# Ledger of designs, part 10: miniprotein binders against 7-carboxy-7-deazaguanine synthase (queE)

Target 1, 235 residues: 7-carboxy-7-deazaguanine synthase (queE), of Hyperthermus butylicus (a2bj90)
Amino acid sequence: MSRSARRKTSALNTVLRVVEVFASIQGEGPFTGTYSVFVRLAGCNLRCPFCDTRYAWSLEAGKPLGVEELVEEIARYEPSLVVITGGEPLLQRHPLNSLVEGLESLGLRVQLETNGILPAPARDEQLWRVYHVVSPKDVPVRVPGAKLHPSWVDYARATGRAWFKFLVANEQHVREVAEYVAKLGIPRSRVYIMPLTPEKLDMKELLELHSRIASLAVKWRLNFSPRLHLLVQLP
Short names: E, the ipSAE of ESMFold2; O, the ipSAE of OpenDDE; V2, 0.75 times the mean of E and O plus 0.25 times the DockQ between their complexes.

## First folded at step 5 (miniprotein)

Design p20 (from p0 with Y4W; at its last look DockQ between E and O 0.06; V2 from the best seeds 0.00; counts 0 for: pae E 10.9 > 1.5, placed apart)
Fold by ESMFold2, look of step 6:
Structure p20 (fold): chain B 235 residues (1-235), chain A 82 residues (1-82)
Amino acid sequence: as target 1 above (235 residues)
Amino acid sequence: SKIWVLIFFEADDPEELKKALEEAIKLAKELGAKVEYTIEGNRVWIVIEGLSEEVAEKIAEEAKKLAEEYGLEVEVLIEKLE
């Protein structure tokens, strides 16, 4: 009797480079306040000067983890939401689709955070069924290489599962965001403005900034996103 | 204006990935482009600064041909700075 081993499942579809996995509260966007497990993937296609997760820029910052192992680790937290973030998670698109499949099979709700440079999910991807918060980085602050792929607007219209979030510091920035989203045909109900926080802001200043940006959101009829984790001092 | 080309390669076989990367770097430099790249296992991100839209499109097309030749997954993005 002769036997030979066959090649096992491709590493492309079963391994992710992961910086960290941790439980916290989703502090931003439409799911603010939700008990969440965050999965921070390594690698980013941008070098934003205001990035507060620079340690995730390089793929080398991540540890290789099998998708099945990662699903089990996430499930043990019993999250209400799984937030996939990073760097830019779509740089690891193929194993990310496998992770989403595993999480969805357990009934876990998933949200992706993306800078929107790479295309939105296709209909035959597991990522098609997931919630997305898209943070374009070419308005109001222009970041080199940051152009929103037009498929994200089409995806949002087709599925209702994408929102667009913008960092703003003042009313001039809000006006620029309003012009941008109007030009792209993004409905106001899908748009969030969020405070662009300076590096060393004390709690009183942080609250004052939140108040000013929230007032601008009301004035301009846009949704407001806090940075709740900063206000309550959680990771 | 300044144009960026971002190329993402993924492969089962790291040797095929390495060969495709080396050819992509060589082509970009022959066309006078500045090239930066990050390698991680079976994945590569390549950032290329081109001199013109025509050069960027040529580089993007050659990257797709290399991916086909070496059996890689590929995504290419052309971005205009300023």
Scores: ipSAE 0.000, ipTM 0.168, lowest interface PAE 10.9, mean pLDDT 84
Fold by OpenDDE base, look of step 6:
Structure p20 (fold): chain B 235 residues (1-235), chain A 82 residues (1-82)
Amino acid sequence: as target 1 above (235 residues)
Amino acid sequence: SKIWVLIFFEADDPEELKKALEEAIKLAKELGAKVEYTIEGNRVWIVIEGLSEEVAEKIAEEAKKLAEEYGLEVEVLIEKLE
């Protein structure tokens, strides 16, 4: 009688601190326009001055939710994509792997949003299988403590499941991004530039900014990410 | 297994925050851990990696004591990568 050693998954591996769960359209990056459920995790290792989700910086801003319960909640929306975002989702890396396993078991596609400071997924992690949009915070605007972990470049080359999204306000920022990705050996086909939106732009100013940055993307032969959710007034 | 300890400090006094950060960095270095940190004003995130489970728990306890000593708000996470 072979005693199946039930690995006691420690209780720590099954709970995420979650700020919010909502359905919307993915407004940014390679999956723009996709009907998505967003899971915003609590806690961030940065304090970006341009952050639009400052309410997610503290871990205490999130409620503890079980992974199984969260999978069931997400599945009820019948999403075309699950977007894991937050402050920094990889601060809850272990229970996040369990969440990904649960979502993939239902045939759901998963995309992670990360600042790229923490290491890329290893081959034995469930996170290895998902899509990643990495948003470095060291270029063009330098946030204190921001440094892209080099393993993200290796992960992007190995899997083809990573893209790099940069916030830009002008042509000088686009130049700095182009030089940075060339130095790191990131293929331009994996690079997105996105408008850095100041607080309190009206819709006319927002559209003008999108037009300028999109024109720069074409000029510099980079992909353009809108902030589609802001343009269509969705969450 | 690679264990990470994530420490968040917040203080009204930036000088007390700096002292606590310096002590946390010192402790992590003495234990042979890799330390990274982000500081902005009165807020600090510390990431400590390369620990045993016992050492991670000890760092988490010491971080809470430092917060009490220096009058800081503190959040501590222990993450285990297998």
Scores: ipSAE 0.047, ipTM 0.362, lowest interface PAE 3.7, mean pLDDT 89
Fold by ESMFold2-Fast, scan of step 5:
Structure p20 (fold): chain B 235 residues (1-235), chain A 82 residues (1-82)
Amino acid sequence: as target 1 above (235 residues)
Amino acid sequence: SKIWVLIFFEADDPEELKKALEEAIKLAKELGAKVEYTIEGNRVWIVIEGLSEEVAEKIAEEAKKLAEEYGLEVEVLIEKLE
């Protein structure tokens, strides 16, 4: 359920439900290796069987934090990138736009991680101007309820600020991704495949999985995303 | 362990979607379950938490009946956290 907790004050005096704020290295997608602050928002409208952040599924998992307070906390880390993730951040769309406005006013680069089932930003949203990594869950992993909103393809074409990152376990998954993005008209240059990592792989197994998926990326002419934080044992 | 049920409804007619959503919320409330939902256009996602396995299966079956009654597409997922 989308929640509005506006007290009829300025847009900057809005509240987000936040699970955690921490500094790390972005381990995934087009900004892999970047010193980042992660802001995990509470609430999700999917229940992915492979989800590693199930503790963020409920809105009640998040502590209410004011946008101004959160901007100040993030700024103290002096990050090269602010990664807004969750749950599904677009469930808190109104206060999220206010957060983005505050972060951009400080010259901070912002990346949103989203499952893409809610609409892409409109031109009049602050979210229009930031980077988006869209992680469709309808292909190949087939999560119930996970149909990608078609506006994300239009947003990617219009702005060049969206990429599509797919979890894959084998070559059949990569084939399904290739067919999916071709059908939707998503350029291969905007597509990443990333290893679907089962819980508790050892380091040798993690490296072997990364090697196999990277080789498939080369074969299918797609970009490869590691899960670098798992390999270097960061959160 | 906590059991989560996800119910996804999709309909061409948003009025049919609204009726199914109201019935699903009523059922969850009668069973004392915690419910969150999201609506976007002709789609609704309903997540229900803290169910027993027996109650989760009953809710899933009732969701399918509502979909048939109101002419909706339905997807259901039951996920157990252990």
Scores: ipSAE 0.541, ipTM 0.822, lowest interface PAE 1.7, mean pLDDT 88
ESMFold2 (binder alone), look of step 6: mean pLDDT 80; pTM 0.759

Design p22 (from p0 with T38F E40Y L77F)
Fold by ESMFold2-Fast, scan of step 5:
Structure p22 (fold): chain B 235 residues (1-235), chain A 82 residues (1-82)
Amino acid sequence: as target 1 above (235 residues)
Amino acid sequence: SKIYVLIFFEADDPEELKKALEEAIKLAKELGAKVEYFIYGNRVWIVIEGLSEEVAEKIAEEAKKLAEEYGLEVEVFIEKLE
């Protein structure tokens, strides 16, 4: 009991700035189709022109939530997967490790979405043991200030718990991605290409874009990520 | 559309980084810009919302001068967002 009381008190000292918590289906990457709770953290170190979540850019967009409170809120959804996204979640690295520890103690699977600018987890971090989908922003269209930290490639090879997901609009983008991953030694089995979707596509255009990018994935022997939530009209 | 200036500083000594960051924030505020920043170890990312292209260019030039003065690595970008 004393351990539980001390652990609870310690968790209350750790705070995350959270934009939103909601249940949906993971629409992207290696866990596509999984019933998930999304935790969107505030703050981002980039200003991507194609960003869909500009409302999360400022740290001020997030309300402070204690780790224990957030773990309890997430647990109420009974998710198969917890997706921690943002902004850039690693900007809140210290409290994020505490959140991951709490979620894993409940047997919940955790996936982090990151731009990969900050280093990959070290072996002594709780983050070392969870899944990571890294979305480099230095290719195919370079976002200013973006540069993938090389430790992510080492982490992926060592653990098998990281994948690299790239937004692509055409075959030239896919070629640039293929060159990039070859240069860095990223295994093709760890690479996903995903449609770069303009805001105003109708359903026919959205499906045709998915079909074109999927065909390119087959041609270039890369994995394909849909944006399933857009196709089924979920958040 | 909005104009953003993105500044990246990297230093071997975090003390040098802090001084450059303080000067960058001060200069951005004197030019009427809103600034947000993120620090991780020996690196800092500074995001500034510029009021005009001229203000953005002045901030970018001052950031480069600051990096030279404090011996920092620097990347500066001006971005127009719809």
Scores: ipSAE 0.187, ipTM 0.582, lowest interface PAE 4.4, mean pLDDT 84

Design p23 (from p0 with T38I E40Y V47I L77Y)
Fold by ESMFold2-Fast, scan of step 5:
Structure p23 (fold): chain B 235 residues (1-235), chain A 82 residues (1-82)
Amino acid sequence: as target 1 above (235 residues)
Amino acid sequence: SKIYVLIFFEADDPEELKKALEEAIKLAKELGAKVEYIIYGNRVWIIIEGLSEEVAEKIAEEAKKLAEEYGLEVEVYIEKLE
């Protein structure tokens, strides 16, 4: 049996721990407004105080789902974008590469959401070819145990397929982000600031917060990410 | 409220990392805590939950002591989520 045949057989037996699969609009980052299928993988290496998806923290929160079965489920939605998110998707790196291979074979565009603590893809990974939105948790709202892996900066410069998205509440946070990306050599064109939304803001408060952070993005010459799904009341 | 202890270990020697991880897991389980851990190469993240504040502080100190014993880099944090 060839290595390719063995690899294909292994991919059919590869399993991901999946919390949920649903269709919505991508509300954040460079693909805001895109009709997407969200695949939330279980497990996270952080315990962020501001986390909205605590139900995905444990690997046990995910149901085992075969890669082929998951590809077929995603394909039924006919999405413009597949968003792979969760806790931290790179914790399931091997089966994730197999999932990406299956999705690319169907011509589907894939975006990964990651905290960037684990290394960026290597050139021989299927993950090298897809889009990544990296959400560092070491600045400005510092989370214990979080540090961006330096390979993400190299990956972003080499491929143009990574962006860096930061939660900010005020101008001091934006200043800290600007200093951080300058020190690491991250191009400002690859940087998004996004409102850090407290739980249960009313619609007026949400709009006012979005307006303030967007104004800061203009002032500091950074890109702005809304939380569009919150504004239009989608999951 | 839930109390979490987050322990990060990094080592140049993977065998010393494994020994420290095994000791940390054993200690947490003996104290009745739920333990999850993630290994990537020479790094490990250990998440311990279901603790009292006093027990969390004790685990944090023991984690630092294990790091000194095995020559590891360590970060330890106690998160109290309301």
Scores: ipSAE 0.056, ipTM 0.486, lowest interface PAE 5.5, mean pLDDT 83

Design p24 (from p0 with E36Y T38I E40Y L77F)
Fold by ESMFold2-Fast, scan of step 5:
Structure p24 (fold): chain B 235 residues (1-235), chain A 82 residues (1-82)
Amino acid sequence: as target 1 above (235 residues)
Amino acid sequence: SKIYVLIFFEADDPEELKKALEEAIKLAKELGAKVYYIIYGNRVWIVIEGLSEEVAEKIAEEAKKLAEEYGLEVEVFIEKLE
């Protein structure tokens, strides 16, 4: 039967709590060096001691923005990549799917950054079609409450659109990461190790840390992610 | 510096999980703490921002007691973050 009545989309499906929108260079992961617009969503289910974006932890830190308005704002930057990050963006899953739909309709490439505690996208979600960088907090230093959802490994195998990025300080951390990904069956080609940077390092210390972690990536046959924005002093 | 108490509950029974969550929120508010929580399926993450180390320790102790009372799995951690 034909339906003449339409259900109104709820605010939950069309409004996102947004902390900031800004242009920069993606400094991390598989798209390092790409001109990007960063969309930082509010709210997080963890309190990582090494977190660089503590100002985004509360949902109240975000201003309510309509999905259509946000898509228009992002499009004005003419980015090569839209990076949706947070907090934990999957906490706003329903309106996030609407945002992704709007961005993809404009031919924009989208990358989501997530802690992987909430499930990976289902095939009927718009989020199924975009790239995901998953940062598990199970290892090498366990963050309280962190538990990678097993569906992320299945999603990575099925789509080839997920990578796993781990913060490491030393070789013992890399060993723990290697054991973890082997146990879960995550291919090494999908794994990045990245320097765990303390709050204050001078440029020499920062470069030395990058060099040490990169050398460990070679030794352990894993991919290396820099923190390029820190090296070039961009947001 | 701020003190955070992170509580993770997991339960087979959603009703027991809800009761424990409600009691944890009530206790945190009575102690003057701010509470944030996320529910997903049979799991809940509670983040509490305490006013002092004493408040944080009391919240952590009572969270473990609630888990025993309602038959939940629990992880509780106290962190000092700047």
Scores: ipSAE 0.021, ipTM 0.407, lowest interface PAE 6.6, mean pLDDT 82

Design p25 (from p0 with E36M T38F L77W)
Fold by ESMFold2-Fast, scan of step 5:
Structure p25 (fold): chain B 235 residues (1-235), chain A 82 residues (1-82)
Amino acid sequence: as target 1 above (235 residues)
Amino acid sequence: SKIYVLIFFEADDPEELKKALEEAIKLAKELGAKVMYFIEGNRVWIVIEGLSEEVAEKIAEEAKKLAEEYGLEVEVWIEKLE
């Protein structure tokens, strides 16, 4: 193997397959309301029946983009938060760590959205330093293959930089989430429940669903995440 | 409509997992399907697309047989886009 071939191969490790980059308001989770740039990475290891972004499932849905070019594009928006989502971003773990390094060097706050089936970051990864919103898919509407990796609970306890967000439609779902997080030892302060929104709700139905799930969050002493972008008609 | 088959294998022995994965990929390719797979430790996710409903059900059944042969835990899911 020549040195030139090794150098060329290393350069390819700093390429991400990117579906879209856009500015919006973070509508979900602990940073709801924050002016953000969203970076949607291609590829997913699950096929959730309630998935809103099925167009990102395949790696082929993503355009190859260099880490340095992507950092520059993100920086032009001057965001308060960079949200890296997908598909499943951890499928592109190596170049993702390089992206996070570049963003952190500019003082940008980074949040990762992940299904949590791949391991949490190790202490020597750049990803260790950023925020993670983990969306387990093994409860309450179970998706096959979606067992949460136990390292995410350890990571959350060690760093305080992970939260767990669950899609719920009714009180039975909330009960199942409460039992699940208690069994795994996840503190309720790190748990968000969020409305599972069927595709064709009108605005009145959407508000009523949000109100119902928020009331259940109060009853069960869990945090509530809206889907604010849906309520205010943003991407 | 577009059909996806998701196969999840988990094994205590990574060598048995590797053999089952190789056979599953070979079977999917012989059927002309597009295959993606992801490995993490003792677990693998195989995503197959470009299938008819009949072929998808046959692949799901073959995945269960492979799991029995190699002593793996298995979950299989067929998802249809309307």
Scores: ipSAE 0.104, ipTM 0.548, lowest interface PAE 5.2, mean pLDDT 84

Design p26 (from p0 with T38L V47M E75Y L77F)
Fold by ESMFold2-Fast, scan of step 5:
Structure p26 (fold): chain B 235 residues (1-235), chain A 82 residues (1-82)
Amino acid sequence: as target 1 above (235 residues)
Amino acid sequence: SKIYVLIFFEADDPEELKKALEEAIKLAKELGAKVEYLIEGNRVWIMIEGLSEEVAEKIAEEAKKLAEEYGLEVYVFIEKLE
């Protein structure tokens, strides 16, 4: 490797490529309804057809921000929760661990959103200590190249700090999710099903879809995740 | 539509990882492609943009050869964006 590229990468290992930082309400998963600051990191290892954040796919979409600067920016919002999302945040794993360390030093609760293709945190990582919402793309709507890393199931069992969130459109999808999580030994209490929202739904259609998937969650004894921000028109 | 190649290299030896990255970047540039990369400890993510299908397949094949040569794990994704 060239010394310039090596030095820049090593010197910048406390620098994250950030697409956006904004305050909103967490609309999904186990912390739905929580006042949060969202940190969207650039770069993704998938190209999902149903992706709402295609603008974050490239690392070039992100601006370089130092970890200390980013911690200070986040802290100014006084959030109840810091949601680190993207793209795929684990692509920036080393500086992400530094960010988590800084945020935890301020007593801030951190949640990571990940596709779960890259391995779960090791015990010596700062990421071991925070919450993770894993969105596998293996089932029910398989994305080419997607495969959940098996270490995520072990991490969830060991820590109780991971949940698995699946996009579903119908009961057949829910059945596939139920079979998948049973096979992997994932407890139902750690499983969320969430409506797979097509590009252009009006508010009536969006609410109807939420109602149908919520009913299936009750029937199948799984947790339900809304997309609350879509219903209340927040980012 | 433009084609993108995503390459993941993973290794316990960061020096072998850096050598493989440098060879991959060199190959992509020789083929006239735009390259982005990110180094994260024992892993490298490489995105190569603006490729023809033939060039994308050649890069994917070469990435796998580099992984075998340097003892790396490799994951290659070829994506077609509208």
Scores: ipSAE 0.005, ipTM 0.204, lowest interface PAE 11.1, mean pLDDT 79

Design p27 (from p0 with T38F V47I L77F E79Y)
Fold by ESMFold2-Fast, scan of step 5:
Structure p27 (fold): chain B 235 residues (1-235), chain A 82 residues (1-82)
Amino acid sequence: as target 1 above (235 residues)
Amino acid sequence: SKIYVLIFFEADDPEELKKALEEAIKLAKELGAKVEYFIEGNRVWIIIEGLSEEVAEKIAEEAKKLAEEYGLEVEVFIYKLE
């Protein structure tokens, strides 16, 4: 596929490569507990070792769907929140802006989940108006190629519509996060730490990990994100 | 395990970036590798998968040579995933 086919849509219609659309409860971040529809877009510019959604890494993993068709499918769920995730959804930025426009026209609340490698939205993008949960992968988990784009900090300050969610396994990770956000000038009120969960934890281990990371959040004066869907066994 | 090579190019000159990207894609195809790439402004990410460790190192070396030839910033990462 050429770069224009991957980066931009057809002149006639806007098309997204979509891996899956499903209803669940948002288990993470500032909207934890919200009845949501999840839209997983194909393609990712990282290869995180801990990735649970490796099936979405390739752009070819996604079915081509027109924006209007996708908006109608999402609307049928009657969600309180639309969570656009991936892969890395900003790899499909042009048709994603069109999707956001369609969803907002229906009065739907939209949250984007992004690794923050690509630039934050500009004021003239539809994406400027929605919520963003940025999950940096440079600190503390040190994924190769995962440098956070500095424009995300500017976007967060300008709009109040971005939060930063960090995967942490231990107190040293939390210390690194605290230093990182202080250096970048990210307010602690916009920072979440979330358990880095290995694939094979049983329920007791999962709860114990959540308890440990939550305690560290209190100690370090940061917000805590559970992975609630894992605790209640939802997708 | 699967081996992936992630190549990042950044250039002030879009023409040099385009030439380097075309050469990198050509090299990957000559080596029989699967390649995806993503472009955003003056930056490109190239992901090459299904490689042996030897071929991955060769691709990484050639990516750095292309960056030197075309005056690009380059980062190359070899991922080894089980």
Scores: ipSAE 0.109, ipTM 0.554, lowest interface PAE 4.6, mean pLDDT 85

Design p28 (from p0 with T38Y E40F V47L L77Y L81Y)
Fold by ESMFold2-Fast, scan of step 5:
Structure p28 (fold): chain B 235 residues (1-235), chain A 82 residues (1-82)
Amino acid sequence: as target 1 above (235 residues)
Amino acid sequence: SKIYVLIFFEADDPEELKKALEEAIKLAKELGAKVEYYIFGNRVWILIEGLSEEVAEKIAEEAKKLAEEYGLEVEVYIEKYE
């Protein structure tokens, strides 16, 4: 009778809905330049107009894959970093904790990319031990339904394992980010601003945008994240 | 452009949340709309898309009524996506 049953199978603690697994260079955030395996999980709780990965929005975009099989697939790449992204990975929180446990047992470094709407990890979760890049969508662009969960600020202070990455197009956006992080008590050392790339820019336009945002990062004393994979034409 | 309705329900009681979710899904199906939803603890995110503006407004109003009936916190957004 209900379409709800099919989507709930991805909530099992041994199965994940996976869109893609591929090797590349981490192009963004604190680990920029690292040889990484990207694991894109299906499902997202937002519909950002600037989203580059709209194909991952539906939970049905993902193939069901057991945690053990996924760990084996990732390990074959021998990565320096495993980037778990999506969609929103925390929508599959229970099997995600099991995946992290498996990856850490192999000595692999894990980074999660999250929109920060769902709560930060608790100390008894495997996710407590890994790195998190939180991309709030309530500032500077206002995405419907987006609100950073306050526990992420507490998690960042307690662990030093979270950073906050904001898409910005101009100086007004940077000002709004600076006011936002000050109000929430997020240390500027944990804040990255990154170019909001509209659509198909040529290489000169892409470089000029990176230069402008990097200059603003210096002016406002924030960290800068490139979109390196776009500059070097990797996935 | 696509028109969609985003509904966020939150409740202290997961059973009341489940009842409201089931009613919301039933209503969307009766209106011929495409529905996706995700449950995370005591919160539910519902996306309903492929709508006319008139149908989207009707769904938004019904979501607010369900929240009142089941004692839920609710946020509803009607948006164009492109």
Scores: ipSAE 0.012, ipTM 0.338, lowest interface PAE 8.5, mean pLDDT 83

Design p29 (from p0 with E36L T38F E40Y L77F L81W)
Fold by ESMFold2-Fast, scan of step 5:
Structure p29 (fold): chain B 235 residues (1-235), chain A 82 residues (1-82)
Amino acid sequence: as target 1 above (235 residues)
Amino acid sequence: SKIYVLIFFEADDPEELKKALEEAIKLAKELGAKVLYFIYGNRVWIVIEGLSEEVAEKIAEEAKKLAEEYGLEVEVFIEKWE
């Protein structure tokens, strides 16, 4: 690329469409319980029937924010973890790499939540150096268009910085997850099962569901992810 | 209420994929629908919004026909959001 093209690419990679930025506790996955700032990016390439964040589906749902401005806003919270989520954050891959570079320069720990349809980071991306929680949508509930990119398994093995988190409602779902991860060669130590929570559960039902899925995790020798923020009524 | 149709195409030939995508976009525009799409390599996701249930079913059927015509793999999902 010419110098002009490089400058143009850099300029184009300095704006993200952001739905919301807020402080909370990471309620899911390997960093459950961590004081975090959540950055929800706009846009998604799926329409999951169980989606809790339908308001983020459109790119129009996001306000344009400069990377430097966003880094400063995040830093103000003094978080132990920055969780970049969406929609699908990798739809904004180029400016996302610039954001990660800025956050990394401040010594901040970064975690991405991704559906895993787009390829895992390459070694020359800033994203190669951060944590990824991949939520495949092709098992156990099949979402149209949701096929896990095989590079995520290679990335997990190469770096130790990716985990796979599956929504499950019952033991049949857990069996399907176990079969899926065995077929793809995903180590069990990198697999989390998490309760698939219907929108209208009361607190007693929510706790009972968590208990059942946790028991299945023990039985099947998989890791368990709560949805802690739902149990303690945080965003 | 909002109705979404999600169409997924996968092809070995990027040129055939592009032609199918152009036809799908044309069809959605003729129906006055909002269309979003995302392309990555040999795959495309198309999201069509603002449809009636009857029109959504017709779009799903036409997407399957396009896939057969261009030799693509296809998945279609219709969702109603209150």
Scores: ipSAE 0.012, ipTM 0.396, lowest interface PAE 8.1, mean pLDDT 82

